# Ledger of designs, part 5: VHH binders against q6mzz7r34to333

Target 1, 300 residues: q6mzz7r34to333
Amino acid sequence: TFKDETFPAADSSIGQKLLQEKRLSNVIWKRPQDLPGGPPHFILDDISRFDIQQGGAADCWFLAALGSLTQNPQYRQKILMVQSFSHQYAGIFRFRFWQCGQWVEVVIDDRLPVQGDKCLFVRPRHQNQEFWPCLLEKAYAKLLGSYSDLHYGFLEDALVDLTGGVITNIHLHSSPVDLVKAVKTATKAGSLITCATPSGPTDTAQAMENGLVSLHAYTVTGAEQIQYRRGWEEIISLWNPWGWGEAEWRGRWSDGSQEWEETCDPRKSQLHKKREDGEFWMSCQDFQQKFIAMFICSEI
Below, E stands for the ipSAE of ESMFold2; O stands for the ipSAE of OpenDDE; V2 stands for 0.75 times the mean of E and O plus 0.25 times the DockQ between their complexes.

## First folded at step 1 (VHH)

Design a6 (framework vhh_ozoralizumab_d1)
Fold by ESMFold2-Fast, scan of step 1:
Structure a6 (fold): chain B 300 residues (1-300), chain A 120 residues (1-120)
Amino acid sequence: as target 1 above (300 residues)
Amino acid sequence: EVQLVESGGGLVQPGGSLRLSCAASGFTFSNYAMYWVRQAPGKGLEWVSEIYSGGSRTKYPDSVKGRFTISRDNAKNTLYLQMNSLRPEDTAVYYCAKSGWLYTGPFDYRGQGTLVTVSS
């Protein structure tokens, strides 16, 4: 079983910033096969943003970009390659990132920092024991230096590191934008779309009264025009990498909102998926007021 | 209240060196990426360098790459820019800049600036 001596199962790979901030000591490292929940899987039934659950690092900037990437099939082969825990397993995994004008390969072993029986950082969701997000996060931590180097980064940098593309930054408070057209055009072109909330009362990410998180990155998963009260309204779909059970939008077009009960749109059952965790709809008007920026990453 | 105070500018001959400093207060310095930007006389703002919160990643445009080095001391809440092999084209007011926790576009916060003149 492979051991990566260049990024060891040690405190140096976590970094002093996170060790001190999270009060971590005597951190245990385990391979996925040593964790409860059954045999590990690299990818189970294709990749999805719902495979991702943020842990103890403030790396929502990376996870929001990763969530957007899961909607683009071409990136699975390029970044994740063909790997498994069953076929030719040797404790080694490889990922590709864009760096300094070229694709570079990052090799890691599959030892992950844990607290009890749960990963400290990105973790599998719903007992599925699916580890591609956890291992990709480790590879990115190695590329940048440590898990501490993932803590409070830039959304634009994650998008470029994952795609080699170029960023369009839309300042939501500066000028009018046709959000549904922009999102649909970008999606059709295979671009990655993410967005960010402004600062709140503190200089850290915090859940606000309306259910949004301040100083936080989200994935834009879609936008639509919907029939409402004899006319139409524009809505936008977002995914929070914090995952299920965390802060969720409570305003118009949220999962329990009156708008979903009143709409007669025939696509209602397809658009309003109550069972999807961390994903919600909101009006484009509220989005433009509550968020500060939307980033579109397009290929050259 | 976010405050950024630049210092270290001055007059220097071509080929010379200067170190700029930025003292930060009013926020948790170690949580934010920091930037140096400059504005030459009669021109717009130009991004000069960027450093991640932990100091592990830095970026430079081609115009200064290999000559300028950005660094930070999180214990002292201080950002630095080491400028070597200075050229007349580097003459500008240099600003220390910060965005929110997530960088969200043009620089949200800048200091008052420090003037660097490269001449004779």
Scores: ipSAE 0.006, ipTM 0.332, lowest interface PAE 10.7, mean pLDDT 81

Design a7 (framework vhh_ozoralizumab_d1; at its last look DockQ between E and O 0.05; V2 from the best seeds 0.00; counts 0 for: pae E 8.5 > 2, placed apart)
Fold by ESMFold2, look of step 2:
Structure a7 (fold): chain B 300 residues (1-300), chain A 120 residues (1-120)
Amino acid sequence: as target 1 above (300 residues)
Amino acid sequence: EVQLVESGGGLVQPGGSLRLSCAASGFTFSKYAMYWVRQAPGKGLEWVSEISWSGGSTKYPDSVKGRFTISRDNAKNTLYLQMNSLRPEDTAVYYCARTYLGRSYGMDVRGQGTLVTVSS
């Protein structure tokens, strides 16, 4: 099977900063076939943001952008190509990223860094052995130099690397924003839509009492006007790449909130999907207050 | 409303010096680590310096280390970048930023930036 000499299964591919800061020890590299959980798949059924679960790389922005990418099927062929663990499998996988005005192919072997029986970074969800997110993360780490460089890159560069597009940064506190119009317009254009929380009292991401994570990136997955009492409210849906239900918004329009019980909007059963998957709704007013920026990356 | 306003850019000869300023308002400046980033024509953002909330720690990439010095005055809500020994490759629009995601996630860039042009 293929072994990549340019991004080897070694500490150099992880990078010194992550090894030191996270006190990583006993890291080994395994192919998905050698991990517990049964036969691996590259893509099982269709791709979805719910196939992604962030691990130890602190690369939430890349994963949030990737979550938005899964909503735009035109990028599937461009970036993921057609690959499998069965047809002509040789331990080699290929991905495309936008670099300097062109799509560039990045080739990796499928040896993933593991601690214990779990992938150290992005890992498949418990209920499937779907490895495209882990392998794409590795390919992006190779493009940047190491997994440590996922932590030290820039968000705008990551969005461009996935699309070749142009970033619009909407500063949520600088001017009035019609969020529903902005999100619907960007979605129709096939743009990637992400957003970010400000730093908290420390320089590290932390889960907060309201269920949001400080210093963290989310995927914007939708926005709607919804009937509420005798008027309308604007709501926005977000996805947390941590993939955990415990790291979801707990305020107005959250999964268990009274607002969902009190709305008479006929669409509530379509909008309110009560699942522990990191996706949630919140009011646009709360979004503008709690988040600092929304990024829209549009194709040229 | 959060504002970051850059100033002090201009045209300078190679080997020259320039001092950039960033006036901050609308937030508690002393709570935030601050950054200078730059964007050369046709390129993405590149960080060029970082300073901790207190000013006690500074960091630089190798491309500018020893030539650029970041500083802050928390009493005046102002961030500075002293740029010495300027080279043509330093030509860019320079922005100050506060963290909301760190270097891997994003910088809160708000202003129009200040253009630095280094040419003979």
Scores: ipSAE 0.012, ipTM 0.340, lowest interface PAE 8.5, mean pLDDT 81
Fold by OpenDDE, look of step 2:
Structure a7 (fold): chain B 300 residues (1-300), chain A 120 residues (1-120)
Amino acid sequence: as target 1 above (300 residues)
Amino acid sequence: EVQLVESGGGLVQPGGSLRLSCAASGFTFSKYAMYWVRQAPGKGLEWVSEISWSGGSTKYPDSVKGRFTISRDNAKNTLYLQMNSLRPEDTAVYYCARTYLGRSYGMDVRGQGTLVTVSS
């Protein structure tokens, strides 16, 4: 099986910053087939943002972009290609990223850093043994230099690295923006959309009482005008790369909010999802208040 | 350790001028867009100015536009805010802030602040 000596199964590939910050010791590198949980899959059925669960790296900026990428078949195919743990498996995986005006290929082996048979960073969600997120994260780490280099970054860099597109930055506090129109237009065009919360009480990402995470990146997955009482309200759908229910919005239009019970909009059943998967709705008004910026990456 | 240290605040009469400085350390200053924000007594944080990593782009809210000028010296890891035509409503603690998640947006770190008092 293939071993990547340029990104070895060693501490150097993790980087001193993360090793120290997370007090990582005795890291073991294992191939997915050597992990418990059954046979590994690169992609199971189809790729989904819900396959992603952020691990030990503060790479929400990348994972949010990745979450958005899953909605674009052209880009996700370009990046992930067709690969397998079964057909022609050799422990080698390839990914593409946009760098310096061109697509570059990054080659990795499938050894992943683990502790107690659990991945240190992105891991398969719900034990489904789907490893495309883990391997892609590793490939991006290699591109940047190490997993430590994933530890904090810029949303626009991730978006461009995944698409080669052009970034539109929207400061949510500087000027009024028709969010529904912007999101719908961008979505229709196949653009990637992410957003960011400002810092909270601390300079680190922290879960807040309202269910949002401060200093954190989210994927914008949609926006709609919804009928509410005698009028209309604008709402926006977001996905948290943490990927679990406790990290969801708890205010208006959240999964368990009264607004969904009160609305008579015929699209209620389509829009309202009661899942603990990191995705939620909130009002555009709350979004503008709780978030600082939205990034749209469009194809050139 | 990432550090931002503001200086240059003080007492000034209405119509006066002040120049604030912010010394940055512990990170690659030139990589980040920078902000000035302020907090008046009893009020929340207000965005005052923004400058891109290169200094090529600056932004201001209407409240300070034409009066304040943000600049930076990447060689010196220093951010500046020239404040002219100061008004009593400009009284606040002024903070320089670094961005995260976006090069141009997303405040993650700010200094301890410097107090600016505009009073006759």
Scores: ipSAE 0.056, ipTM 0.470, lowest interface PAE 2.2, mean pLDDT 91
Fold by ESMFold2-Fast, scan of step 1:
Structure a7 (fold): chain B 300 residues (1-300), chain A 120 residues (1-120)
Amino acid sequence: as target 1 above (300 residues)
Amino acid sequence: EVQLVESGGGLVQPGGSLRLSCAASGFTFSKYAMYWVRQAPGKGLEWVSEISWSGGSTKYPDSVKGRFTISRDNAKNTLYLQMNSLRPEDTAVYYCARTYLGRSYGMDVRGQGTLVTVSS
């Protein structure tokens, strides 16, 4: 089984600053096959943002961009390549990132930092034992230097590193923008779409009373016009890289909201999924008030 | 309240050096990337340098690369800009700024600035 000596299963790969900030101790490194939950899979039934669960690093900037990438299947083979835990397995995985005007290949072994048989950073979601997000995070950590170098980064950097594309920055408190049109146009073009909340009462990412996380990056997963009462409203769908948990929008068009019961839109069952999976709808009006910026990354 | 207070500006001759400091308070300085921006007389804001939360990564535009060095002391909540080989075109008010998740267009968190004048 392959052992990467250039990014070893050691504290140096995590980075001293992150070890100190998170007070990490007893960090053990394990290959996926040695973790509970059954045999590991690299990709199970294609990639999905629901494969991603953020862990101990403040790398929501990277994970939000990655979540958006999963909406465009063409990136699957470009970045993730064709790899498996079952066929030709040797403990080695490779990924591609855009760096300094070109695609570069990053090779890693599949040893992951673990505490109590649980991945310390990105984790397989819903116990599917699907490891492409965990391994891609490790490869990106190696590219940047360490897991510590993933801590507190910029959405623009992640978007470019994953696509080689060009960023359009939309300041949500500026001139009016047709969000539904912008999101639908970008989605049809295969662009990645992410957004960010401003600071809250604290200087860290923190769940607020309205269910949004402050100082946090989200993936924009869609936007629609929906029939409501005697007219139409514009709504936008977002995904939180935290994945599972209590931090989900509680306002208009949230999973339990009155709006979903009152709407007679025939697409209601298609649009409204009542799950605590980090994905939710909100009105475009609330989105423009509660978020600070939206970033669109186009590959061309 | 988040506060950033710059100091160290002054008059210097071409080819000289200055070290700017920025004292941060009201937030956990060590968790944020910091940057310096400047505004020359009659011009817009220009990004000067950027440093990651840990100090492990720095970035510079070509106009100052090799001459300016950004650094930070997280224990003292202080950001620095060492400016060497100063040129008349470096004359500007220098601002300390905080950023997170994305680079701010409005610079919502910025200090009051310190004036650097390069002239003989």
Scores: ipSAE 0.115, ipTM 0.544, lowest interface PAE 4.5, mean pLDDT 83
ESMFold2 (binder alone), look of step 2: mean pLDDT 82; pTM 0.832

Design a8 (framework vhh_3k1k_2)
Fold by ESMFold2-Fast, scan of step 1:
Structure a8 (fold): chain B 300 residues (1-300), chain A 122 residues (1-122)
Amino acid sequence: as target 1 above (300 residues)
Amino acid sequence: QVQLVESGGALVQPGGSLRLSCAASGFTFSSYAMRWYRQAPGKEREWVAGISSAGGSTSYEDSVKGRFTISRDDARNTVYLQMNSLKPEDTAVYYCAARLGYSYKTSEYDYWGQGTQVTVSS
């Protein structure tokens, strides 16, 4: 089995800053097949943003961009390539990133930093059975230098590194914007859409009373006009890379809200899914007030 | 131009109280969280307190919990720090700060005031 000499299973690959900040000690590195939970899969049940669950690194900026990318078959196939734990497995995985005007292939071994049976950073889904997000995070860490180099980065950088595209930055508090039109137009064009909340009371990402996380990046997954009472409302769908049960919007149009009970829109069953999966709807008005920026990454 | 101006620093005896003010201009104050930091000579700046954009959420460093209260007046573009039961170890220059950016980078959207000196001594 392959051992990557250029990004070893050692503290140097994590980086001193993250080791110190998270007070990490006794870090062990294991290949997926050595973790409990059955045989590992690179992709299990198809690729989805719901396969992504952020761990100990503050790399939501990267994971939100990745979540948007999972909705684009062209970009995800370019980056993830065709790989498996069962076909021609040799402990080696490859991913493509855009760097300095060209696509660059990054090679890694599949040793992942763990504490006990849990991955320290992005966590594998399905009881340690699905590893594409964990391995892609490792590849990006190698590209930038270490896992510490993923800790607090720019959403715009991740979008470019994953697509080679052009960023449109919409400042939500100063720019007039038709959000439903902007999101629908961008989605139809195959663009990636992400957004960010402003900083909160501290220098770290923190869950707020309303269920949003401050200083945090989210994926924009859709926007719609919905029938409500005798009129229409505009709503936007967002996904939090923290994943299951961590923090979701609790205001209007959230999972279990009264607005969903009162709407007679024939698309209600398609739009409303009552799951703690990190995905939620909110009104475009609340979105524009609570978020600071929306990024649209177009072309390749 | 973004500007933060602190005031209210003074010499006070242990157990005393003091109220700091920070006047903000050059941005939509009500849309952003505001914070207070402090720095003693020869030491790094430490976060002291913060308040959300709506004023509904506050947070404090452990050593000041129960003694300090942060508040804001959006009509006057001002954030306040009410300091009670002051201790000698609270002696520092107090800075008002705002992060107006949407990124995780540490510097390009961070704005700081000039600071106001608080000295707690008998």
Scores: ipSAE 0.027, ipTM 0.496, lowest interface PAE 6.2, mean pLDDT 83

Design a9 (framework vhh_3k1k_2)
Fold by ESMFold2-Fast, scan of step 1:
Structure a9 (fold): chain B 300 residues (1-300), chain A 118 residues (1-118)
Amino acid sequence: as target 1 above (300 residues)
Amino acid sequence: QVQLVESGGALVQPGGSLRLSCAASGFTVSRYSMRWYRQAPGKEREWVAGISSSGDRTSYEDSVKGRFTISRDDARNTVYLQMNSLKPEDTAVYYCATKYGLRGYDYWGQGTQVTVSS
């Protein structure tokens, strides 16, 4: 079974900053097949943003970009390639990133840092044992230098590294934007869409009373016009890479909000998925006020 | 071909200020995110500050927040680190880095020495 000498199963691959800040000790490295929970899968059924659960790294910017990647088959096929734990398995996985004007292949072994029975950083869904997000995160950590280096990234960097495309930065506070049109147009073109909140009362990411996290990155998963009262309202769907049980928007159009009870839109059952999975709807008006920027990454 | 040249390091008194410069050649900085790192004697290299390619987003290590400011001048192909309220603990060689390389943040320059007397 393959062992990557250039990014070893050692503290050097995690990085001293993350080891110290998270007080990491007793870190073990295991291949997915040695983890409890049944046989591992690289991809089970199909990829989705719900395969992704952020762990101990402060890499929400990268994970928000991964979430948007799952909306676009073109880029995911190029990056993830055709790989499995059963077919021609040798403990080696390959991923492609765009760097310095070209696609660069990053090779890793499938040893992942573990504490107890759980992956320390990105975690698979507990029922699926699906490891593409964990392995892609490891490959990106290797590209940048260590898992610690994931802490200091920007959405623009992640989007370009995954696509080779160009970024349109929509400054949400500067002028009115037709968000539903922008999101639908970008989605139809196969673009990746992410957004970011401004700083809060402190310089760190913090869950706020409205359920949003300050200084944080989200994936934009959709936008729609919906029947409300005697007219129409515009809403936008976002995904938080923190995932289940973490902070979710509590305002208008949130999972338990009165707006969902009051709307007679025939698409209500399709749009309103009442579950704690990090995905939520909010009005475009609230989005434009509470977020600072939306990034659209388009093919050249 | 790609080159980063740091400058501006000096000996200063505690509480003083310095502005470091990172001049790039062989590539255009306005297309890349840039970072500052530092390394003190006997310590590992640590990240200090970052600025996005658009210039709209900045990030800082906790110990320098409120004291250091990273900025870019794309017309001069240069990145700056404004350092205020300097402490003896800030004594280090400062390096700038970019994501232009094939392995993420590389193409480090020679560095510039900052010494805060005490």
Scores: ipSAE 0.113, ipTM 0.576, lowest interface PAE 5.6, mean pLDDT 80

Design b1 (framework vhh_ozoralizumab_d1)
Fold by ESMFold2-Fast, scan of step 1:
Structure b1 (fold): chain B 300 residues (1-300), chain A 119 residues (1-119)
Amino acid sequence: as target 1 above (300 residues)
Amino acid sequence: EVQLVESGGGLVQPGGSLRLSCAASGFTFSDYWMYWVRQAPGKGLEWVSEISGSGGSTKYPDSVKGRFTISRDNAKNTLYLQMNSLRPEDTAVYYCARDYWGESGYDYRGQGTLVTVSS
């Protein structure tokens, strides 16, 4: 099996910033087939944002963009290519990124940094042995220099690097916007949609009392009008790359909220079931007040 | 109900060989990584070997590499550990274990089988 000499299974690939900030020492590296939990899969069934769980790097900016990619088959085929752990496996994986006006192929071996038998950075979700997110993160770390170079990056950079597209920045506090129409229009066009919260009490990402994370990136997964009482409300669904249960919106239309019990919408069971996958709903009014920006990345 | 039952331990002279077996039931055996772990008298658990669900990947610590061989028969739901060139330091209770990805360690292990290497 292949060993990448240019991005080795060594501390240099992690970088001094993360080694020091996370107090990492004696990091071990393992191929997915040497990790517990069953045989590895590059992609199991189909890709999903729920294949992704953020680990020790503050790379939510990258993972939120990656989560939105899972809803767009055209970008995933371009970036992930056709690969597996069973067919023609040689310990080599390839990914494509947009750089300086062209698609660049990044080659990696499948050795991943491990702590306590689980991946140190992005990791497969519990009982799901899918490694495409872990390997893609490694490839992006190689492209940028090290895993440390993923720490606190910019959402716009990730979106462009993954698509070669152009960014439309919607400033949520500046002017009224029809969020349901904007999200549905962008989704039909195959665009990637992400959003960001403003700073909180500190200069770092932190879970707030309302359940949102400050200075954090999220994936926009949908928007709908829902029947509520004597009229209609607009709601938006979001996914947090931190994963299920770590920090969840606690306001209107959240998991277990009163609004879901009171609505008579015929689609209630369909829309409400989405929360089981680690995403949440909130009103478009709350979204526009609590988030600072929504980014739509469109193909040219 | 998940069950793992080890057998094959016993008393053996230094330089001898033993083959341990682990009979698995209550789950789809071929879908899981399996491990052999041992505990020497008065010491903690030590990882001895691991094998992928298909049997295509195996790993050993340097202390047993070249002497021990892990294998599996998925048709029989059985895990094996072939131990050759046994040393007094290999004396331990040997456990068959199934991994649990959501946390470090193992979600199931058997009752263990004692291996004693002594003249």
Scores: ipSAE 0.000, ipTM 0.103, lowest interface PAE 20.1, mean pLDDT 77

Design b10 (framework vhh_3k1k_2)
Fold by ESMFold2-Fast, scan of step 1:
Structure b10 (fold): chain B 300 residues (1-300), chain A 119 residues (1-119)
Amino acid sequence: as target 1 above (300 residues)
Amino acid sequence: QVQLVESGGALVQPGGSLRLSCAASGFTFSEYSMRWYRQAPGKEREWVAGITSGGYTTSYEDSVKGRFTISRDDARNTVYLQMNSLKPEDTAVYYCARDWSYEGTFDYWGQGTQVTVSS
C-alpha cells in the first residue's frame, strides 16, 4: 500500500492557514476502504457534477470549474485516467493538470483527512462512496502546495489548470450580452462555463434570502429560450458546488416557481427538475443583475 | 470610503516597458486580493492579472504570461503591473479592482489608466 512521503498524512499537507481558521487539531487520515458506507469506488456510474460536494475549504473556484468539466468526456480520460480501487489497486492515484505550457502528472496516495467518519474537504454524497472528486482535490492541493493553497483562489486559474485553454471574461454589469447565444455557442464548442456572485453584506460567502450565495462560484450548465405566456423568456441553468440540500435560487424560474406551472413549452419536463441538488434555473435578466462575471474557457 | 487610483499609463513603442501602479485607500489593503483588468476599444473588459492577499498566488491571462508581472507592497497600499515586451494588442485602458479572490468576485474598481502601444 503506497505512502506518499512528498505529501504526507500530516498537518503540513493541510497547511497552517486552514489549521488556524478552522481550529483543526489531531486530524485523522484514512483510506477510503476504512470509511463507512461500503466498498469505495473511484468512479460510480460515470462522472457527474452531482458527485461533488464541497467541504471545509473555500475552493468553490476549483469545484465550479470541475463541475463544468464533467460535461466533457474527453477531459475525464485525460485528467482522471483509467483507475480503480479494485483493479491493480496499490493505494496510488494519478491525475493530469496543465502547468507552464504542458500537461503534468501528479501522484498521490489515497489517505484523506477526515472528521469522524466524513471527509474534511470534498466529500462523497450520501450512499455514493465515489472518491474521484476527493482524490482530484487532494492532487490539486499537492500541486499548489497544500489544502490551504486551495483556500481563496481564482476561477480563471482552475479553468486553465484543467484545460490549458483561453479565458473570455464577460462582465455582466457592463454592455448587454446575448447570454443564451453565448452559452449555447460555448457549449457546442466544448468550452467550460462558470460564473461568480459579488460580495454581500458581509465579507464572507453567505446564503442570501433569495437563495444565492454571495462571494461564490457556480457552474453554468445551460441556457434556453422558453415559451411563457404570449411570448418567450430567456433562462439560464446554474449549479452550486455546495451540493444537494444546499442553498438554491428562490426567484423566478426556480424549482417550484409559478413560472414552471404556467409555461406551455413542450420541453418543460426535460428542463424542469424539482430537486434540491444545487442546480436551478433563473431568468437571464436576474442572472445579469445578481451575478458579476461569467467565464468561458475555450480550446486554443 | 474605498478608493482605487491607477497611474502610469503612457504611449510606448512596441517592445517597450511600462509599470502601472494602483494606490488603495479606505480599507485594510493587506486582507484583499487585487486584480488588473483592461478594456480595448470596442471590446469587453477582460482580466489581465491577479494577486492574492499576502502575494502567495499570482495569475495571468495567457497572452500576457511571461511578459507581465503583478506585485504588491502592503506597506504602501499599492499593487503594481510591470509590463514588458509590449505589443499593439496590449493597447487598452487598464483598471485596478479589489477582489477577495474568494470565488473570483470583486467590489470596487478604479477610474483606469490609458496604455497605448504604437510607433
Scores: ipSAE 0.000, ipTM 0.273, lowest interface PAE 11.8, mean pLDDT 82

Design b11 (framework vhh_podentamig1)
Fold by ESMFold2-Fast, scan of step 1:
Structure b11 (fold): chain B 300 residues (1-300), chain A 117 residues (1-117)
Amino acid sequence: as target 1 above (300 residues)
Amino acid sequence: EVQLVESGGGLVQPGRSLTLSCAASGFTFSDYAYGWYRQAPGKQRELVAAIYSDSTLYADSVKGRFTISRDNAKNSIYLQMNSLRPEDTALYYCAADYGWDSYEGYWGQGTQVTVSS
């Protein structure tokens, strides 16, 4: 089985910043086949944002962009390519990123840092099942230098590194924007859409009383105009890369809210799915007040 | 239609050099990553070297002695083997990483390298 000597299973690949902040010592590295929970899969069924669960690094900026990418099948072959744990396996995986005007291929071995039997950073949503997000994160860490170099980055950088596209930055507090139109137009064009919350009481990401996380990146997964009372209201759907529904919006149009009970929109059953998966709806009005920026990344 | 053909193997004395070539056809050469594997009698097939665009990786046993390269204009992959040792004796295979048109990778038939006095 292959061992990558240029990004070894060692503390140097994690970096001093994360080793110190997370108080890590004697980190164990394991290949997916050596983890409990059954045989590993690179991709099981198909890629999905729900395959992603953020771990110990503050790389929500990267994971939010990645979550948006999973809604565009055209990016799969460019970035993930066709790879498997079952066919022609040699312990080696490769990924493409956009860097300085060109696509760069990054090769890694599949040794992952673990704590106990759980991945230290990005982890499979279902224990030890699907590893494409974990391996892609490792490849990006290698590209930037170490896992520590993923810690606290910019959404714009992740979007460009994954697509080679151009960014439109919509400052939610400064400019009037027809959000439903903007999101639908961007989605139709195959663009990636992400957004960010402003800083809170501390300089780190923190779950707030309303269920949103401060200083955090989210994926925009949709927007709709919905019948409500005697008119229409605009709503937007967001996904938090933290995963399981601990930090989901608790205001208007959230799961179990009064608005979903009162609407007679015939699409209600399609739009309203009660899940603790990090995905939720909120009104565009609340979105514009609570978030600071929305980024649209378009190819050309 | 897809084919990988290895060449350049042979019998050489310890300490000498040999260059293996792999010619690829039937697909878009630049879309794939390539590797050299080897298998000695009674042992498992092992990865020797891999190349992904300009990035290269080597097994510990050959690091500093072997060099992998690619020529996209010729649709060819090369393995330059220096300071050969008896333990390098094996059947050497060229492999192309998975393509979107196939869930299986592509393998050549192999070329024998024997290092003996």
Scores: ipSAE 0.000, ipTM 0.117, lowest interface PAE 20.1, mean pLDDT 79

